# Designs tried in a protein design chat: VH-VL binders against Large ribosomal subunit protein uL30 (rpl30). Part 7

Target 1, 158 residues: Large ribosomal subunit protein uL30 (rpl30), of Saccharolobus islandicus (c3nh88)
Amino acid sequence: MVELLGIIRIRGWAKAPWYINETLEMLRLRYNFNTMMYPKTSQILGMLNKVSPYVTWGEIDPDTLKLLIIKRLETAKGDKVSDSYVKEVLKIENIDTMVKQLYEGKIYLHKLDQYFKLPIRLHPPKGGFKGSVKRPYKNKGEFGYRGDKINELMRRMM
Key: E = the ipSAE of ESMFold2; O = the ipSAE of OpenDDE; V2 = 0.75 times the mean of E and O plus 0.25 times the DockQ between their complexes.

## First folded at step 1 (VH-VL)

Design s58 (framework fv_socazolimab; at its last look DockQ between E and O 0.17; V2 from the best seeds 0.00; counts 0 for: pae O 7.9 > 2, unsure alone 73.8 < 75, placed apart)
Fold by OpenDDE, look of step 2:
Structure s58 (fold): chain C 158 residues (1-158), chain A 125 residues (1-125), chain B 109 residues (1-109)
Amino acid sequence: as target 1 above (158 residues)
Amino acid sequence: EVQLVESGAEVKKPGSSVKVSCKASGGTFSDYAISWVRQAPGQGLEWMGGIIPIFDTANYAQKFQGRVTITADESTSTAYMELSSLRSEDTAVYYCARDQLYSYGFDEPYYFDYWGQGTTVTVSS
Amino acid sequence: QSALTQPASVSGSLGQSVTISCTGSSSDVGDYNYVSWYQQHPGKAPNLMIYVSNRPSGVSNRFSGSKSGNTASLTISGLQAEDEADYYCSSYTSSDTYVFGGGTKLTVL
């Protein structure tokens, strides 16, 4: 099984150093409230630590991932993702199976940009951020690692 | 309803500074960004910079960097734009506009939904 | 010149449709995904008409937006006299800045 991280850019507008922007670009997190999903690897974690003041991430759960796909993921044409679409382009029976295969490491979302519009664009969180966006999550803030709490935030941003 | 009310017209000498204010009402000031856009007579719109109060961080167009300062006071829901070393070319109407960066319920950010009435700044000897 | 290119002027007769294009340069704008359109009457502040392809509440359904490649388009159907105005496109850039098109003067004949 693959551990999947949901990553959300939560800080924009502030001109970041070029080396930060480069990493953010690599992560496909060019704009605020963009979200991507990546397997939890040392490389990804290294990148995230580098850009930690601009993003927040954690372990995304299957239910949240499914909701993300249904509500916010778009096809290459800009339509909502459906079971039929998944079957058509991925030869996977439905979205549930897609989610399953993502956690199995059979497919990776970041490699499916020919079928889906990536990154996924989210809304600002309903009710606002609970902490300061200028502070780490662990210190009454919002950026950096937040573990499974990424799911709550992501749901508020769908 | 959301309103942006700007300060009154200014007449300035070259080399002086001007500070324009923009007071927001009818919404949550801290959840949005305020941008400043100017328009010279008979010319197009020109983005100068903006600020996100919640971040307390301003961003500027390269053209105005070092000469413009944008600030915000969350307690009064007011944004400010100060332009220094004024030139005749700075004669324009200066608008503040609300950016939907942190707007809840909108599908797309990065647009200006509300504008101030504009502040005319005239720079002349 | 502006990073976003618009025609200087367009014209149409009452009841007709007109389209205003806004073309971005990848070198100047970067990611050209967030285009918005503004209407400005003389002596007035700009009004948001379209963002991407969405129409704000209160804006006539005669206004629509589309995008293909690096070109965004504003279409105004059923032209009315009050549509005579300047129209500006805008986009957020990868450098966390905004850019405006040069503006298009729409004349209703």
Scores: ipSAE 0.014, ipTM 0.586, lowest interface PAE 7.9, mean pLDDT 89
Fold by ESMFold2-Fast, scan of step 1:
Structure s58 (fold): chain C 158 residues (1-158), chain A 125 residues (1-125), chain B 109 residues (1-109)
Amino acid sequence: as target 1 above (158 residues)
Amino acid sequence: EVQLVESGAEVKKPGSSVKVSCKASGGTFSDYAISWVRQAPGQGLEWMGGIIPIFDTANYAQKFQGRVTITADESTSTAYMELSSLRSEDTAVYYCARDQLYSYGFDEPYYFDYWGQGTTVTVSS
Amino acid sequence: QSALTQPASVSGSLGQSVTISCTGSSSDVGDYNYVSWYQQHPGKAPNLMIYVSNRPSGVSNRFSGSKSGNTASLTISGLQAEDEADYYCSSYTSSDTYVFGGGTKLTVL
């Protein structure tokens, strides 16, 4: 089982240096509240460090990933993802199997552009952010690594 | 322990294409980018392009745009470089190199830490 | 032509120091401040010697890197016969590409 990182862009329109914008584009996090998932690798972590003032990330759990797929992920045509759709395009039984295969590293969401609209677009968090998006999570802010607390934030943004 | 192993030498005719492979072992293939660098006989190093396997995103030097295609297969930890419309000027040694596009915990990316042994491609009629 | 300018050759005496320059523009050497240096012996693949001012494991502390404006420099102290090789600089660019210098042949006298 691979560890998966959920990453949310939380700081939108700002005069960011061009190299930050390039890194965010490569991660498919061009706009505020865009979210993506990647396997936890040293390269992904290195990229996140470079853009940490603009994003928050942590290890996503399977229950949160399943909710994200059901509530926010869209098919290429803009419809909600269903068991029948994943069976049709991925040739697998259902969404539960899709989640399992994502954690097994058998499929990667970021390589499925032809079947899903990526990046995933989230709502602003219900109740708003608890701290400043201009401060690190560790210092009563919101940006940067937040471990498993990414799951709580994602659920508030679904 | 980290090693990049390239495919064997190729002799090709003008106008044909060549596909060179680079198999990575040791370390995680998806942690790094792979770049392709060539060297014509008695000449210097020339960057052709590279790929970030986890994103399936390739970028190319302007000189090679339209003639070079770089791909990666994560299941076999192998990167490929295909060069089309070959001419005698493409006779060179082709290297793959592991590209530290980003390094976790460090603010000093953008270098090639491990290199393949090189694949000689000869284009002759 | 190479995008980065290096002298074609440099020479130094055994035990002395030599410096090889690598000059680019603001869009590569200047903006990124990240230049890497590679040593190549005849018939061999290049070997990483320096990235910015750091050495990879196994590289002698006689090798050091520095940068001023748009010019990076590789300095080799205590020259040994085994240092005789071609040296290449490389830099990342604002276009998300890499460029190399033309290479410098080092002769140890």
Scores: ipSAE 0.015, ipTM 0.616, lowest interface PAE 8.2, mean pLDDT 86
Fold by ESMFold2, look of step 2:
Structure s58 (fold): chain C 158 residues (1-158), chain A 125 residues (1-125), chain B 109 residues (1-109)
Amino acid sequence: as target 1 above (158 residues)
Amino acid sequence: EVQLVESGAEVKKPGSSVKVSCKASGGTFSDYAISWVRQAPGQGLEWMGGIIPIFDTANYAQKFQGRVTITADESTSTAYMELSSLRSEDTAVYYCARDQLYSYGFDEPYYFDYWGQGTTVTVSS
Amino acid sequence: QSALTQPASVSGSLGQSVTISCTGSSSDVGDYNYVSWYQQHPGKAPNLMIYVSNRPSGVSNRFSGSKSGNTASLTISGLQAEDEADYYCSSYTSSDTYVFGGGTKLTVL
């Protein structure tokens, strides 16, 4: 079973060095609160470390991923994703099975942009940010790696 | 309590530049963004760009890319907007406004809660 | 011309209610986007009236805001002469920029 990283851009108006902006665009995190999921690999972790002041990430759990698909993921045409849509375009029985296959590494969400509108766009967090956006999460802030706390944040942003 | 005070009116020639200041008092300058919005005579409001002082990052509307520079000085709680290569259509009132984009603990961002009094810039030969 | 569409003018009689609409694309005024409303009297700076469904301190409870589909609405109940002004909606777009509607002149009859 693979681990999936949920990644959220938390700085809008990013006047960063060009190589930081290029990495953010490669991750599909061009605009504020854009959100993507990638398998946890050394390449992805390297990219995240480069852009860490502008993003927050952690390991997304299956329940949060399912909720994200139901509430925020859209079809390429902008409609809500349903079990029937998943069955039609992915030939997968339902959303529960889609989530399972993502964690089995059989499909990759970032490769399915012909069927889904990517990146995912989230609302600002309910209750606001709990710490300073100019400090790392590990030091009473918000940016960078937050481990399983990414799930709590995502739920506040749906 | 919170107040934004802009620099005085200016009359400029075409091709020159103008730099408008916006001094904030009250509140915490670094906790929010400052946006610039203009209004030509008889027309509506037009967002030009803004700056987030804690990140020293500015963003601009596409229409003004390359002609507008927005900066901030945290030590004086002052934001600046400089518009270059002035044309007659740049004649307008220029407002600064406080943007709740990065206010700590707010549930509903993306609004301008305090506005400067406006700076009239007239571009004429 | 802005990406947000407002009626050019709206009128209502003293004591009645009026609603001003602000419509755009799903990327500008959809479920993700937060809309705010500003009142501007002639010669004055704009003043925040509503952000999403919230009313700032000091704004009359006669003002309320809502959003449904790709349309945000400002409702003013119990119209008074002082409500005669220009009204603008604004949203933060999916491309990290702000846009304003073209404005609506409210005339109190």
Scores: ipSAE 0.181, ipTM 0.727, lowest interface PAE 4.6, mean pLDDT 88
ESMFold2 (binder alone), look of step 2: mean pLDDT 87; pTM 0.918

Design t06 (framework fv_siltartoxatug)
Fold by ESMFold2-Fast, scan of step 1:
Structure t06 (fold): chain C 158 residues (1-158), chain A 119 residues (1-119), chain B 107 residues (1-107)
Amino acid sequence: as target 1 above (158 residues)
Amino acid sequence: QVQLQESGAGLVKPSETLSLTCGVAGGSFSGYYLSWIRQPPGKGLEWIGEIYHSGSTSYNPSLKSRVTISVDTSKSQFSLKLSSVTAADTAVYYCARSDFWDEYYFDYWGQGTLVTVSS
Amino acid sequence: DIQMTQSPSILSASVGDRVTITCRASQSISSWLAWYQQKPGKAPTLVIYKASSLESGVPSRFSGTESGTEFTLTISSLQPDDFATYYCQQYNSYPYTFGQGTKLEIK
């Protein structure tokens, strides 16, 4: 099984060096509250480290990923994702099977833009951010690596 | 079809700078990482570094103080400069491409060019 | 750096043989491993990516497996065109690293 990282852009409109903006574009995190999911690799972690003041990330769990697909992911035409749609376009049984295959590394969300609107766009978190988005998570802020607490944040933004 | 081709001087004197260029034709230049990889005679492969079409670079820490990779998008090429060369830098130098979406394995390679460091 | 160790360094085999080459990572690289074939005087060519995925155009006799930090490349029925040096490469961690190579030669 692969580990999956959920990544959320939490700082909008960046007057950042060009390489920061380019890396955010490569990760498909152009606008505030854009979220994407990638396999946890050293290369993805290297990119995240370069843009850490603008994003927060951690290991997404299967329950949170399923909720993200059901509540926020849209089909290419803008409709809600259903078991029937997943069966039709991915030729797999249902959303639960889709989640399982994402964790098995058999499919990757970032390669499925023919079938889904990517990136996923989240709402601002219910109750607001607890700390400053201009400070690291490890120093009472919000940006950077936050481990499994990415799941709590994502659920507040769905 | 994508073609990568290395060019540059095949003989460099010790202490001088090794300079090579890779031309990219027949496919996407944008959206790919372009790498330099070398192979000393009878030895294995060593990754030198990579560049994105924007100019963003990453280098092997063992070579970082001597390596510069640059890109010229108008000519669809990227270049390697390796300073202060010694006999240990004698190798076949390859350029290779990797795709962000393909998880950074090398799908296309140039034919390679031998660079000999000798007085 | 992640060290990639291949075994054996030299493998002698006959046409029609089943051949297995092993590559071991010094730490976890998940499935982020590629296998390349290199013939004398030529550039390496991709055979397997993501440990077990066959590159388009590569014969089906080639396959890859993984078990923890140990990876194998298997050729089910060796053909004359398969005699070459094979390299594994991890792309989990920067810097990218290659194994030392396994030379597959005629018995």
Scores: ipSAE 0.005, ipTM 0.507, lowest interface PAE 13.5, mean pLDDT 86

Design t17 (framework fv_siltartoxatug)
Fold by ESMFold2-Fast, scan of step 1:
Structure t17 (fold): chain C 158 residues (1-158), chain A 121 residues (1-121), chain B 107 residues (1-107)
Amino acid sequence: as target 1 above (158 residues)
Amino acid sequence: QVQLQESGAGLVKPSETLSLTCGVAGGSFSGYYLSWIRQPPGKGLEWIGEIYHSGSTSYNPSLKSRVTISVDTSKSQFSLKLSSVTAADTAVYYCATEYDYVWGSDEFDYWGQGTLVTVSS
Amino acid sequence: DIQMTQSPSILSASVGDRVTITCRASQSISSWLAWYQQKPGKAPTLVIYKASSLESGVPSRFSGTESGTEFTLTISSLQPDDFATYYCQQYNSYPYTFGQGTKLEIK
């Protein structure tokens, strides 16, 4: 199965250098709390390392991805995603099958713009951030790679 | 501490719509999820659905065709409407704030006292 | 939907006893499980969250453990105030689901 990275922008505009803003726009993380998911590739990791002070990322698990689809992903017209919508537009049985196919690399979220409103917009985290968004996760902050702890943060922002 | 209080008609006729309101007092619930849970007399708990202060909702699929949850931030309240009720919908209805499992202690994880709604003619 | 199976349905015990209540998930829920206590005529109250974390204000005689999809709630020395119905709840995925409840009653 494909490893998938969940990525959340956690620092808003603060006069970032042009190359940072360009990379964030390529990742579709233009505004604070924008969220996207990508296959774990050297290309994506290189982009994330370049913009690490503005984002946090880690390996998203299937249960968290399903919650993200149900709670936060919107259809292109702004409605909530349902099993029936997935069946009609993707021609697959339901949301569980959509999640399975994302991990199998049969579909990619970033290529589904015609069916879903991207990027996904999250709420601020329930209870706030534990550490400073201006410090690395490794040093008691919030930005950068956080491994499987991305799932906990995403659930607080749904 | 946040206090939750359910209100609404305690008797509803079969086929009509059950309507309940949960008043939130004692603090801001902005950023929290607000849930409805029910319990038929002598039985266990069933989650109905939740809403975020923005109006974003998630519903139990078993009730989704009949349930609507809405929030009114100006009145500090959120509400439940359940259509086409039957005797099976007789239950104590609770409103609650959803626990923040990542941050540890949730001082605002409150349940209302519950309100009994009986469906009978 | 994730099914939560609680056992036993009824547990008879005496003050001072150690009791254990079990909850099993039909699929992986990681540690996303809470335990609630409900006294007659009252709303449920949170006891344990994230499988093993004790809620503030709850006596230290309560503890939770997890092993795969099996979760337990243990009360190390029962007090009169502990006789109640206990429910487990998974909050890993929608819909959130509860166990059927365990009524802890006086022997």
Scores: ipSAE 0.000, ipTM 0.466, lowest interface PAE 17.3, mean pLDDT 84

Design t18 (framework fv_siltartoxatug)
Fold by ESMFold2-Fast, scan of step 1:
Structure t18 (fold): chain C 158 residues (1-158), chain A 119 residues (1-119), chain B 107 residues (1-107)
Amino acid sequence: as target 1 above (158 residues)
Amino acid sequence: QVQLQESGAGLVKPSETLSLTCGVAGGSFSDYYLSWIRQPPGKGLEWIGEIDHSGSTSYNPSLKSRVTISVDTSKSQFSLKLSSVTAADTAVYYCARGYEDSYGWFDPWGQGTLVTVSS
Amino acid sequence: DIQMTQSPSILSASVGDRVTITCRASQSISDWLAWYQQKPGKAPTLVIYDASSLESGVPSRFSGTESGTEFTLTISSLQPDDFATYYCQQYNSYPWTFGQGTKLEIK
């Protein structure tokens, strides 16, 4: 099973140097609260470490991914994603099967922009951020690696 | 706390290039996106395009072939150039800040500057 | 492009009235919609963002709702300062698009 990283941009354009902006663009995280999902690879982790003051990430679980697809992911034309749409364009049974195949590495969300509007855009978290977005998660802040706590944050932003 | 002010020629001849500048006061220039929005007399609002401090742009497809937006961070200003103008380009032109969290709604707006395309 | 259609184009009302204006998107935009107020000769000002969030400094008589692709702006008890043209704007996808405007005028 592939480990999938959910990544949320949590700070806007705050005086970022050019190489940070370039990396954020490559990750499809141009705007605050843009959200993407990638397989956990050394390449992706290297990019995230370069831009860590602007993003938070962790391992997304299947329940959270399913909610993200149902509540926030849009079709290329801007409609809600449904079981029938997934069957039509991906030729698979339903959203549950899509989630399963994403974890099996049979499909990758970041390669499906023909069918889905990417990046996914979230709202600010309900109740606000608990710590400063200018401090690392490990030091009472919000940015950087947060492990499975990414799932809690994503649900508050849906 | 952030204030925007448009400036530029109020009269442009048909077929020439409309050129406007937006001066930005207050706040860190790199902390937001700036848009140009226009309003023909008696009509509604039309988004022209946006730019960030690094020069990354997004343009309205209906105007993309004629529009260039640029930024000069050292002078805290943005500019709009619209080529090959016609009477249809007569409008009040606003610059407006995209929300600091980059959602795409606008606050504040400049006061607007009327540009008339006429001989 | 996402088309934003407002209704009515002109609304006549009296001080103290409850008024609603509607904005309809041609496709789903979630709640990524703002409402602006524009008085004659002035720039638009933000009233509502994210369909229902009241901008700081805007009176509490203003509220926004969403239902599918239909959005409303409501003024619960109209005041003289509220006579203006109101515009909705979607920011779900580029290009950003505005409704054609609703002119709220004195009856």
Scores: ipSAE 0.007, ipTM 0.530, lowest interface PAE 10.4, mean pLDDT 86

Design t24 (framework fv_siltartoxatug)
Fold by ESMFold2-Fast, scan of step 1:
Structure t24 (fold): chain C 158 residues (1-158), chain A 123 residues (1-123), chain B 107 residues (1-107)
Amino acid sequence: as target 1 above (158 residues)
Amino acid sequence: QVQLQESGAGLVKPSETLSLTCGVAGGSFSGYYLSWIRQPPGKGLEWIGEIYHSGSTSYNPSLKSRVTISVDTSKSQFSLKLSSVTAADTAVYYCARDQEWELPYYDYGMDVWGQGTLVTVSS
Amino acid sequence: DIQMTQSPSILSASVGDRVTITCRASQSISSWLAWYQQKPGKAPTLVIYKASSLESGVPSRFSGTESGTEFTLTISSLQPDDFATYYCQQYNSYPYTFGQGTKLEIK
C-alpha cells in the first residue's frame, strides 16, 4: 500500500516570497485551509519542507479520507460526492472502493480535477488551533510534520 | 518609520463594552500579526490576543469569552472590544506589531508598539 | 499556561556595572523568548528576541543567553539610559505570557 500525506495550508500570508508561493501553487495550496493529498515520496517531502512554515502534514488514514470525500470534496459541478457519482465518472463501485484504490496507487486525487473540485477547501478548526501557527508542530506550534495527528486536525476542520 | 496609535474612550462604565482602535501609519499593515497587550496601573504586562489581516485571531483564554479583535485593512487599523468590563479591566492598553518575518524561522518579538492609552472603568 | 518567573524583582546598580536579570519558564519554551525594556510612562521596546538575538538599533552591551528553561538578560556596562523595568515574554505557546518584571534602579 501507498502511504498518503494529507496536507493543509494553515497560513494565508500574502507576503510569502515568490519561490515559496511557486511551490505552494504547485501543491495546489493557494489559499488558507486548502487541502490536498499526495503519495508520500521524497519529492513531495522536499517540497513540503521548503514551504513548512505555511503548511501542516502527516499520514492520513482511510477513515479520515473517507470523511473528507463525503463531507468536503465536491464534484466538478459543486455537488456532494455520492457512490453513484463515483461509479459514473471513475467506473468503480463506490466511495469505499475509491478510498481503497487511492491507497493502492491505482488512482491519484491530484489527477482527478476533471471530476472533482480541487483543492479541497476546509473550515477553520472547531475550537481554534491548539498551538501557535507561527511555530513548528514539534515546538508546540502547528506548522510542519505532525504524523498521524493530521487526522484529528482534519476532522476538526470538516 | 511605521507608527501605531491607539484611540478610543478613556472612561468606560462597569458592565459596558470597552472599544479601542489601533491605527497603522508609515508602513505595511498586511502580512503582520497584530496584538493587544494591557498593563493595569502599577502591574505587569498581560497579552490579550492577536490578529492577522485575514481575520484569524488567537485570544488569551482568561479573556476569551469577553474579547473580540477585528481588522479593517482598507483603513489600516485593527480594533479591540472587551465586553462586560469591571474595575479590574482598568489598564493602559497597547497595540503592537510583530517583526517582519523571514523564512524558515520567522517567530519574532513585537518590535513596534503604540504609545498606549489609559482606559479607566468607573461609574 | 506557561508561567514566567523573573528575578530579582528590584535590582539596584551603578553606572558601569555588569547586571544580569533572570527569567525561568515553568516548562520548555525552546528559544521563543523576548526581552522588553519599559521606561516610566512609555511603551515597552524590544531588546532581545529568540532568546539571544539583539534587536536592530539596540546597543551591543545587551545580550541574552539560554540554558534549558533558564534565560538571562545581561547589560555589560550599565549606562544611565538603561535604568528601566525589564520584562521577559515567552511566545512558544498561547497564551503568550510575561514575567512579572525587574525594576533596574540607580543605587
Scores: ipSAE 0.000, ipTM 0.498, lowest interface PAE 14.2, mean pLDDT 85

Design t35 (framework fv_siltartoxatug)
Fold by ESMFold2-Fast, scan of step 1:
Parts: sequence; structure tokens; C-alpha cells
Structure t35 (fold): chain C 158 residues (1-158), chain A 121 residues (1-121), chain B 107 residues (1-107)
Amino acid sequence: as target 1 above (158 residues)
Amino acid sequence: QVQLQESGAGLVKPSETLSLTCGVAGGSFSDYYLSWIRQPPGKGLEWIGEIDHSGSTSYNPSLKSRVTISVDTSKSQFSLKLSSVTAADTAVYYCAREDIYSSSWYGFDYWGQGTLVTVSS
Amino acid sequence: DIQMTQSPSILSASVGDRVTITCRASQSISDWLAWYQQKPGKAPTLVIYDASSLESGVPSRFSGTESGTEFTLTISSLQPDDFATYYCQQYNSYPWTFGQGTKLEIK
């Protein structure tokens, strides 16, 4: 199994140095509330640590990933993703099978941009952020690594 | 470029409230946090607390019951109040910037000159 | 609170020497550590941030390294302007805490 990281951009205003903006663009997180998912690798973790004041991330679970696909992921044409659509374009049975294959490393969301609109766009969290987006999660803020608490935040933004 | 300057009374009586202000020139209030840090004569540095432009604060737990940090964005200044002072509060008080948009990320890249506050009867 | 322990408390050296100052965190702080230089009667100035990144305008003879919870500040060829007290500071967890300082003085 592959561990998957859910990543959300949580700061839209950026007087960031060019190399931080370049890294955010490489992660496909150009705008506030853009969300992407990547395999947990040392390369991805290095990029995230470099841009940590602008993003929050953690290990996404299968239930949250399925909800993200159903509620927020759009087809290339802008329609909702359905079981019939994934069967047509990915040649797999349904969304549950898609989630399973993402965790098995058989497909990668970031390589499926011909079939889906990426990055995924989320809404601001219901009830607002609990802490400051200008402080790290570890210090009563919101940015940076938050482990499995990424799932709670993502669900509030769907 | 940011410039910080502390001001306030240099002598405070025991049990009274120490009150200081930090004037900020340059930069944007939205771009950084402002910290108060103190240094007793001949001793090391102790972080007191921080505040941003919206008034969100974090305090050192050892001082939290006595400390209030506030911001006045119209005057471009931050203030520190420390109540019930004793001789142990005698120190040079600094304000310092933590720029979360710079590569230093919470390193204090700009400091005021410091102001000595003596607690004595 | 995270305790930062610096060693040595006083370091005597000569111009041209390579000097190393150590700072140890009581728990993991990743690389969330800064080094400051303070000259008598002056405010501290930032030298190194994120354990190993050189602050703009600081001479290249300054460098920082990390190994687990141990951090070092090295000056490769000591200059007269470098005699000062150095402090490490962690910004991994509130409250921010400083080491007790290392006074670098002329031998």
C-alpha cells in the first residue's frame, strides 16, 4: 500500500519569494483552497516543508478520499464524477475501485489531468479555521503537517 | 524595510504595571508577527509573547497571568503591559519581528534597540 | 517547554581560528532553530535560521548544522567582529525558548 498525502493551500495572498511560488505551482496549488493528493515520498515532503506556511497536509484516509472524489473532483468537462464515468475513462468498475487503486499505487491522481480537472477546488471550511492560518498547526495554527487531522479539515471544506 | 523602536517609562515601582510601546515603520502588519523579548542585566533572552495585526496573541505560560500585548494598527504600534512587577522583571525589553513570508520563518530578523526597565522603589 | 542547552558557556579563541558552538534541544525540534549574535549594549541580530540557512548579509564564514537534537554554529575563520555572545532559539513549539548563551571572547 501507498500512503497518500492530502494537501490544501490555505493562504491565497502571497508576497512569497519566487522559489516558494514556483514550488506551489509545481504542486498545482496556485490559488487558495486548491487541493491535491500525492504519494508520500521524500521528494514531496521536501517540497511541502519548503512551502509549509502556505499549505497544510496529512495522511488522507480512504473514506475522505472517496468523499473528495464524489463531492469536489470534476471531470475534464466540469461534471460530477460518477461510477459510469470512471468505468468509461479509467476502465475500472467504480469509484470504490478507483480509491483502492490509488492506495495500491496502480494509478496516481496527479497523472489523470486528461480525465479530471486538477487541482481540486475546495470551499472555505464550515465554521471557519479554528486557529490562525499564519501559525503552524503544531502551535495552535493551521499550516504545515497535521497528520490524520487533515481528514477532518477536508470534510469541513467539501 | 522594517524599523522597530521601543518606548516607555524606564522606572517602575514594585506591584505596579510596566507599560511599553513598540513603534513600527516599514513593512506590512499583515506580513509578520511582533514579539516582546526581555533580557535581565547580564542574563540571557526570554520570550514574552507575540501578536499579529488582528490582535491574535500567544504568551509565555510563565508570564501569561500578568502579560497583555495589544496592537493599534492606526498608529503602527504594539504595546506590552506587565502587571504586578517585582525586581525580577528588571530587564532590557526588546520588540522583534517574525516574518512568516520571508525565508527566515519565525527567525527574528529585525529587532528594536531595546529599552531598560528598572523595577525599584 | 523545550529546554535549549548551549555549550560552552565561554569560548576563548584567536582571530583566524575555527570555532564551534553547540546547542542541544530537550526534544525533537526538526530544523526549527535560529542562531543570534549579540554584541555588548546592542540588540541581537539573526545569523542562521532553519538550522543551516545563512541570513542575508551575514558573512559566509558562518554555518549551521544539525544532527538529531544537536545543533552547531561554526565560524570557519574568526574575525574581530565575531567576538560576541551567541544564542540559539527554537521555534518548533510555544513558548519560544533560547539557549543560555555562549560568550565568544579573545584568547
Scores: ipSAE 0.006, ipTM 0.492, lowest interface PAE 14.6, mean pLDDT 85

